# VHH binders against MCM-like protein MJ0961, part 1

All scores and structures are predictions.

Target 1, 362 residues: MCM-like protein MJ0961, of Methanocaldococcus jannaschii (q58371r317to678)
Amino acid sequence: RNEELIETLNELGRKKNIIDILSNYLISQIKGYELVKKAIFLQQIKGAFKFLPDGTPLRRDSHILLITDPGIGKSTMLRRIARLFPQNAYASVTTATGGGLTAIVTREATEIGDGWVVKPGVFVRANEGTACIDELTVDKNVMKYILEAMESQTIHVNKGGINVKLPARCAVLAACNPKRGRFDRNLTVIEQIDIPAPLLSRFDLIFPLMDKPNRKSDEEIAEHILNTHIETATKDYKILGAIDIDGITVDEKLLKYYIIYARSCAYIEENQDLYLGEFDETKLIMPYLTDKAKKMIKKYYLEMRKLGEGDNPIPITARQLEAIIRIAEMHAKARLSDKVEDVDAEVAISIIDDCLKQVAYD
Structure headers, positions and changes below count from the first letter of each chain, unless a header shows other numbers; Kabat numbers aren't used for antibody chains.
F, E and O are the ipSAE of ESMFold2-Fast, ESMFold2 and OpenDDE, as the mean of both directions, binder to target and target to binder. V2 is 0.75 times the mean of E and O plus 0.25 times the DockQ between their complexes.
[cut] marks letters that were taken out.
Atom coordinates printed by the task and the answers are left out, and those that the model quotes come from them; centres of patches stay.

## First folded at step 22 (VHH)

Design S1 (from R2 with T33Q)
Fold by ESMFold2, fold request of step 23:
Structure S1 (fold): chain B 362 residues (1-362), chain A 121 residues (1-121)
Amino acid sequence: as target 1 above (362 residues)
Amino acid sequence: EVQLVESGGGVVQPGGSLRLSCAASGFTFRDYQLYWYRQAAGIERELIASIDTYGDTNYVKSVKGRFTISRDNSENTMYLQMNSLRAEDTGLYYCATDYYDFLTGSEYDHWGQGTLVTVSS
């Protein structure tokens, strides 16, 4: 291990508001929406490795749906996230097929004859990473394949003498437009979602991003668009510049190292020897939930359960409780902590609460 | 009713060109892998070209560089542009499709009737 790099990463992790800084750095395509940017950044950190007593792994990924007006920059942001790691992948539903998302089986000519070949789809390529799915609602038939991939997390192929099981365990970052193409400010967000309930229920976080007309915002968007055209003409697919954080220069390379360092919990001393030997994820030590954080999360859940007793179309459930815990774990890891503290719980609650307020009761 | 109808076959001199078409109906064309096979008299059909749902192509060595497979999903039609034809390209040309549905585990394949290509001096 490079001792100088590790010291730099640890120094970054001690910075107050490091997660706000890094999330804004990573997701510079949109202005504002700090909780959304934080959620997407935390999605890249991933939750804790946890297992039931029988060895069954618990979910560590959270799925995010963005519902946006046109012109917010969602496609560019999704492509940036897809390019961030080799395990991330991108698809647009407008051009995708069910096979392209999962797997296709094609006959190919060889010098001896023809044979069956399996070509992995987006969800298989995104195994252990993030599948970025743009224009989710454009094709209802393709949605069925997305739902199945998210539910099963494994693609089975049994055709032409090929019997393979392809893992597809990934986080999903999806985007779409509202039902009528643009948000109607007189309707609730839930009324404008053109996604079947089974698929919608697979997303832990649903964020509306509305185009709010004003002269200053339009000018800033125009400047951003012009700058993007200049960068595209130069054929440079890395549009993240460097920033300075208290004397440390952070570029895309260092950001990637930080995310991996946090994701793997390599900052926890007891884990470092595991990465030198035969790696077993069941042996990793994860940040532990403090009593204060537990009480905060429990209190919020119970309060929101009371509000859901009425005619609320999206009442809070145990799934939201688990999502809050995962997000708190992500936040603790992202600041290189061995504890999931009340500050982590506060952020997780804020993210979930923001989603519920915007979607459920506006 | 599923149909695959080949057209464009005929007699052509060596070095000439032909364009085969395969018009498809009765299934969701864009989801299917597409193929051209040829069969000379007395031998088994051989796969000569394939195109998948993303437009990626594959060719047998004997036609690579001379033949081009393409698809038009808006017209439910597949094509084979055959250039620099040789006598050994003579045969019956079939379009074929297949589909593996991950959701159901079902396999589907379809064949056309064939169109004859004769390359002779």
Scores: ipSAE 0.428, ipTM 0.798, lowest interface PAE 2.5, mean pLDDT 83
Fold by ESMFold2, look of step 22:
Structure S1 (fold): chain B 362 residues (1-362), chain A 121 residues (1-121)
Amino acid sequence: as target 1 above (362 residues)
Amino acid sequence: EVQLVESGGGVVQPGGSLRLSCAASGFTFRDYQLYWYRQAAGIERELIASIDTYGDTNYVKSVKGRFTISRDNSENTMYLQMNSLRAEDTGLYYCATDYYDFLTGSEYDHWGQGTLVTVSS
């Protein structure tokens, strides 16, 4: 344990707006879209570790789909998230194969003869992390492998005497363009999504990101291009510098420590002994849902269910209720809290409500 | 119809070179792991080289440094460049492919008919 590092991380967690600051720092490549940035940051924190009575882990990841105009910077952002942790991974559907996403089984010569070798694909490598999937809609055959991986969260291999189950429990951060390459303001968002309903239903959060005129001036674009060329030529790749938060210098290394600290709930005293001995994630203590937060989430869910009982096509199910709870858990962990409070529920509801209004109700 | 057709075999002197080709059709070539096997008289067929969908290669020790496996996905063709040939390299050379389909659990294997390589004076 580094007591100085722990004290610094705890001090950061006490900052009122820490999640807004860190999400903007993590995803500085695009401007605006604060709720989207927050959702992606919270996705990296992950929900609470929860288990069925038989020990089966419950889903703690929320899947995010970005539907973007060209020029938003989605590919750069996905690669940024993919390199954030070793257990994060990146794939572009343009170049992917089904085996490359799941698993490849090959025969190779060894010192004692030949044998079968299993090579994990992107979803297996991203186990307990995030799979960043770019250009989701360019190959419908590849989509089938993505859907299966997301549904089963396990890749079963039964070939050449090998019978193994490879875990693939990961969050998915996926991106694509609208059907016609760019959003048409005369159409609803749902009309412009070229994704089969089974796969689309796997995403808890669907964000349209539209390229609005005048977001960058010619001068800003020129300056960015020039700075990139200078940094490349001088081999100074610190395009994103460290930031100062009330006297604490935060760079990428400290950000990564913060995310791990929040994700693992190591800030909760009772969990410290688990990290010193044989680790058993089923014994981790998680932030608990307060009565205020529970009432707020229940009220929102019931109100949205009532809207769906009429002629209005409201796409809300128990899955959305579970997603709100997971996001509230992520937010509580991200601020290093042992409680999921009404403030956490408010943020989770805001994110879900924004997605529903943009996609379903526009 | 699935086809794997080897070519390029023949008679060469010790120290000589040959280039084997395997032309494939009837399946999605880029998804498959590719192999060269050889079979000498009275011996079981042995794996000598492999190349996966990422282009990563593996070789049996007796061949490493002398043989080079490659693939051209645009032409649906696999190659084996054989240099510094020895009498021990004499045999029937087969191309082979396999693929495991995670969606169905199905296994797909394809074999060529073989091309003869003879290394002698």
Scores: ipSAE 0.467, ipTM 0.812, lowest interface PAE 2.3, mean pLDDT 84
Fold by OpenDDE, fold request of step 23:
Structure S1 (fold): chain B 362 residues (1-362), chain A 121 residues (1-121)
Amino acid sequence: as target 1 above (362 residues)
Amino acid sequence: EVQLVESGGGVVQPGGSLRLSCAASGFTFRDYQLYWYRQAAGIERELIASIDTYGDTNYVKSVKGRFTISRDNSENTMYLQMNSLRAEDTGLYYCATDYYDFLTGSEYDHWGQGTLVTVSS
């Protein structure tokens, strides 16, 4: 059964536009936003799991911020992702507490007396998964906790004699409204982001999703919504159900398997033995950057840096370079490649470039 | 200023019920764990019930199944429903909250003045 599954997964990985197809399928409830869906899909795959010689893991998670007009379905996307894997978690800032986002320490009555208990919050629960944070800008008081979690990838608890560091290595998928509730066309996107710069800078990708009236687009969206309602009522799932890719039926289960298969790099032959034996994550072979990909990314980064020498509202730093690398790795993994090639770099650059253009020029 | 005010105490017969309330002010109520303590005469104060920000509850064994702790974040009030009261439940009941700043690591314990519960035939 396992061999057949692997064969199927490998076959899927060889399909043309598999990433686009699966990304769309991942969030099929919402019409459009292909780039966002792609980014989210890649986010779920995560970058290469690499370690420094001292055993310190490098960040492999990409953080995504959705800035959306009301009614676009951002909550639906976040909830969908939150339910995708057990390691994924959902929180709304409206109802969230600092402890709820990170960890709480409580006193409990035990048989041996009063004891302290640590309970994991969203970021800890989402370790090795994705933390979906909704309504990010509703309460500014909780942003500091989010920032701390994102920066350290750990949650430090020091209370009641408990001194522990909890791992919180998670990707963040966050959503918020523009500062005025809706995008103002007379303002730049950056001016409408009500997020402190330190926190904002932690996001690899920022997607402003504006509700622009367009008859064609509106019609498509309306049709899609109507159809999904019909499907759910009749339980005849066409859009929301399994899809056929060249004779392969992809359902929710297979989608999940594919993501995990890609994420774990189990498709690399050398890793197969590692998964069968004593698992040591530090020994896993990860896709590596080819010279072509390296050159491409380097060139783009340098060009971006040059352009940013002016009063650019978004400073281009080494963080952006790292973000590009991560996304390229994610893309390589998503297509089940043992190398990060120029095609992966191109996609990564394209995504980042699109984000930057949208944020800086609109 | 953080304030906790207990109410609802009184004299009750064994087997009776009481509902204690703790009105809180001066802090963001929803962000903090809440506790009920009691102190019997000559005995150290003991934690009897807790409710955290997740809504999870914990009880000391002696009150488990009889007492129910709850919180209303909209009213900034914590409750303790006490059923099947026993003589050994007699004491001063205190509500408490703790502050924990995850960024600074600072913590503060706050207590009310207490309300007296007397279970006597």
Scores: ipSAE 0.466, ipTM 0.777, lowest interface PAE 0.9, mean pLDDT 90

Design S1 (from R2 with T33Q)
Fold by ESMFold2, fold request of step 23:
Structure S1 (fold): chain B 362 residues (1-362), chain A 121 residues (1-121)
Amino acid sequence: as target 1 above (362 residues)
Amino acid sequence: EVQLVESGGGVVQPGGSLRLSCAASGFTFRDYQLYWYRQAAGIERELIASIDTYGDTNYVKSVKGRFTISRDNSENTMYLQMNSLRAEDTGLYYCATDYYDFLTGSEYDHWGQGTLVTVSS
């Protein structure tokens, strides 16, 4: 609670393009993919804490699936996010077991004799953080454990006198290659996803990243790679990894503080008293939907349902409506707002609409 | 058919060394926690070493620093390197495995038949 730090964070939040700037900074080693970077950045901010009248918590995490051609940089993105916070975790399905993702139970010698010991897996270690799962489609049996963890958000252990529930409430950032290893331009995206429908339906955002030839884009990527290698070779690493935003120097440390500040909604004055006293998450004040934002989201939902009139497939469900609301909440928090406004709704809609168009198009 | 086959047992003088191996077949070896147990005549079987799927090891106090458990998932084989052997190390050594399936709640346990180690002078 340094007053100078808080003032700096609030000043950053007032910058109109702050989310675009910070999302690109978060994954600065990869050029392009601004929409994907924004979605991943918002995922780290998390949605609002909300509860139904019976005390049931509403889901505040959105799950992201990256389906990429080889060499796009998916593993780089996942590893970067896994290193961002101690409660983020990384696993590759190629080396993971069902137990390694959830929990293992092993017998170890103790002072009293031997006993059963539970060792948490990736989903448990990533509780209240992000589980980064690489090579999702390599092992069909492992997918079943991933689905169970995402559905239940709890790992139940009942072995050797141990009866415990381990929380696994985390966001999932997953990646895989297309079924044949590379996208085939003659097939739709959905035809090339080798993931069972129950698991696929758990991902709110599905981004196909294809290696497309484009002279302008290729030149920009080449320039970025060359500049990165030149800067690394100079040995002037004391300045590396920081950017300037209107006179404010933003480095890794300040980025982390900003994300935590936004995630916790500590920028809302009323919440500051809660953090000083007895803390209760159910009492946190969250950004609320304005009338304009609510109408905008409802209008989009109804328009997409209308596209399914007649015998046409309906492109959107209530699940996607809930995802739009969560993403809009993330965006409002990321700009340090106490309101979810039409600008937040518009960004959330654009992200979901883009995903639906890319996946659903024949 | 699940099979665990211990080998490497025998007679050795105090202070000597032996290396036990446990070759496994009929199950997905890399998913299982692995153990060495020993049983002296007239005494209950005791856990002496364990190695989990992360590669983390644990030892009973009497063998710590002298014995080393390891696993080679590519060969489906577990090992116990026993150094500085003592008369009280004499006994029947068993390899064992287990797996707990969180999806079904099922437990899968497998045991070898044992290999005899005799430390005598």
Scores: ipSAE 0.435, ipTM 0.794, lowest interface PAE 2.5, mean pLDDT 84
Fold by OpenDDE, look of step 22:
Structure S1 (fold): chain B 362 residues (1-362), chain A 121 residues (1-121)
Amino acid sequence: as target 1 above (362 residues)
Amino acid sequence: EVQLVESGGGVVQPGGSLRLSCAASGFTFRDYQLYWYRQAAGIERELIASIDTYGDTNYVKSVKGRFTISRDNSENTMYLQMNSLRAEDTGLYYCATDYYDFLTGSEYDHWGQGTLVTVSS
């Protein structure tokens, strides 16, 4: 790897609000929704590699559900992420089949007889990446496949002479509309979600994105759209414009490098030698959870549990705790830290808390 | 109940064309792989064309370039356009569907009754 590039990446990681800047830059086509963008950015960085004593990897991916009014640009966000890395994939439930999401087995004619072929679906293709699933609620019959994929993180095919387990370890970025197409202000967000509880519970973050008319916001959005159109007319629309961060020019390429650099924890000195030989991801050193961060997360979780002792539409379980940990890890990695500190925990808690408040009370 | 009904068979001269149809009912058509088989007299049934749920097609060598398999999910119908027909193409043509449910491990195979195609001078 280019030493100069690494130095540049390290320098970027030291910049104030670098996560906010890069997350916004990642999805610059849409104005606003900073928290969603941040969450998506962190999702791309992924959590820490962790293994059970038996060698089974723990889930390091955070799953995000966007519940949006029409016209918010959710498809744009999903498509942007789907194109970010080759391991990312996009599918719309409207056009997707169960097999299309997972895997299909088909028989093909050959000169020596009939043969079986397995073709990977979206979740398999998105292994170690992100599956972007649009229009999640359009077809309820497809949701069971999504749930299974998310739960098992594998697709098992046993047909004919083929018996294989396909890895499908991916983050899920899903989007859907409210039940009535638009949010009803008289209903809670959870009441407007047409997603089975088991599937809903698999999402770490649920963002309701409501289209609320606001003059100032609308003006900003309008201006942004107009400027984007102007820019697109004059520049190559395929290339994300570069931004300057304290003298460092960041383009899409550098952004991608940063994400991968953070994701792989290549910034940790102990990991550098691992890239010189046969790479074993199981040996990668990941940011460790500090006691301070641990205490903070624990405290918040306990408070959440206490609040949930009543009829909470969203059950608070150990899964939520794990979600907070993952997000904190992502944040630590995003700032190129070898430890998960209170600042990371705080951000993770903030994001989760914001989501819960919106889902439960709005 | 799953049903597959073939139609379009008949007598045609060498070099002629036929279009076979397979009307499907009783299942979610778009989720299934679809196949055309044929069986000539005294010969085992052979797979000649397949179309998967992605729309990808496959052909046996003997029909490649002459036959086209297609599906219309909106109409629950599969087609086989047969051009440049030859005497050796004579036989019973069967529509088939294959489903594998990875959630349950269940496999389902269904066949139509077949339609006769006769290519003769």
Scores: ipSAE 0.491, ipTM 0.789, lowest interface PAE 1.1, mean pLDDT 88
Fold by OpenDDE, fold request of step 23:
Structure S1 (fold): chain B 362 residues (1-362), chain A 121 residues (1-121)
Amino acid sequence: as target 1 above (362 residues)
Amino acid sequence: EVQLVESGGGVVQPGGSLRLSCAASGFTFRDYQLYWYRQAAGIERELIASIDTYGDTNYVKSVKGRFTISRDNSENTMYLQMNSLRAEDTGLYYCATDYYDFLTGSEYDHWGQGTLVTVSS
């Protein structure tokens, strides 16, 4: 049974444009936004799980920020991702507290006296998953907690004699509105982001999603929405149901398996034995950068740095380089490759470059 | 400045009911756990009920099923509904909060002045 599944997954991985197809299927409720969907799909796969010699894990999570005009299905996307895996979580800043996002320590009455209890918040619950944070800019007081969580990938609890670090290794998918509620075409995107620079810099990808009236696009969106309503009412799922890829039926379950299969790198032969025995994540073989991919990424980074020697609204730092590497790794994993190749680097560069252009020039 | 003001105490017969209130100010009410303590004559203060920021409640065994703690974040007020009161419930009731900075780990305990509950026939 497992062998058949693996064979199916491997076969899927060999299909042309499989990442595009699965990305779209992941968020089929929304029409369009292919690049965002791709990024979110890759985010779910996560980068290479790498460790320093001392056992310290390197960050493999990519953080995504969606800045959207009202009416864009940002909440739909976040909720979809939040429901994808048990490790994924959803929170709205409007209703969230600092403790709710991180962790709380509370006193409880016991038969032997007062006791301390630690309860996990959203970031802790989303460990090894994705924290979907909606309405990010609604309450600035909560941002500091988000920043701390994103920066350390841990939640430090020090209260009532309890001093512990809780793991919070999660990807962040956050959404917010522009500063004025809607994008102003007369302003740069950066000027319309109401997020402090320290927090903003923690995001690998920033997608400004503007509502641009377009007859053709509007018609397509309307048609899609209408059809989805019909499908849900009739329970005849065509768009929202399983898809066929060259004779392979992909449903929600298979999609999830594929993501997990890619994420875990179980498609690498050497890793198969690790999953059959005592699991040690530190022993997993991960895709590695080829020389060609390395050169490509290096070249791009240097070019970008050179361009940034001027007053660029977005400083290009080593963080962007790390982001490129992570995305390239995600892409390689997504196509079930044991190597990060030039094609992966190209896609990663393309995504980041597009984001930078949109943020800096629009 | 963090302030907690208890009210609703009084004299009640056994089997009676009281509702205590704690009005809070000087901090972001929704972000902190809240507690009811009581102190009977000659006895150490004891935690009797707690409500955290998630809305979860906890009770000491002796009041479980009789007392209900609740909070209204919109009014910055915590309540304690006390039913089926007993003589042993007599004491000074205190409202408390764990005001602390989660990021720095600095914590402060804050208490009200208390409200007296007397259960007597």
Scores: ipSAE 0.517, ipTM 0.801, lowest interface PAE 0.8, mean pLDDT 90

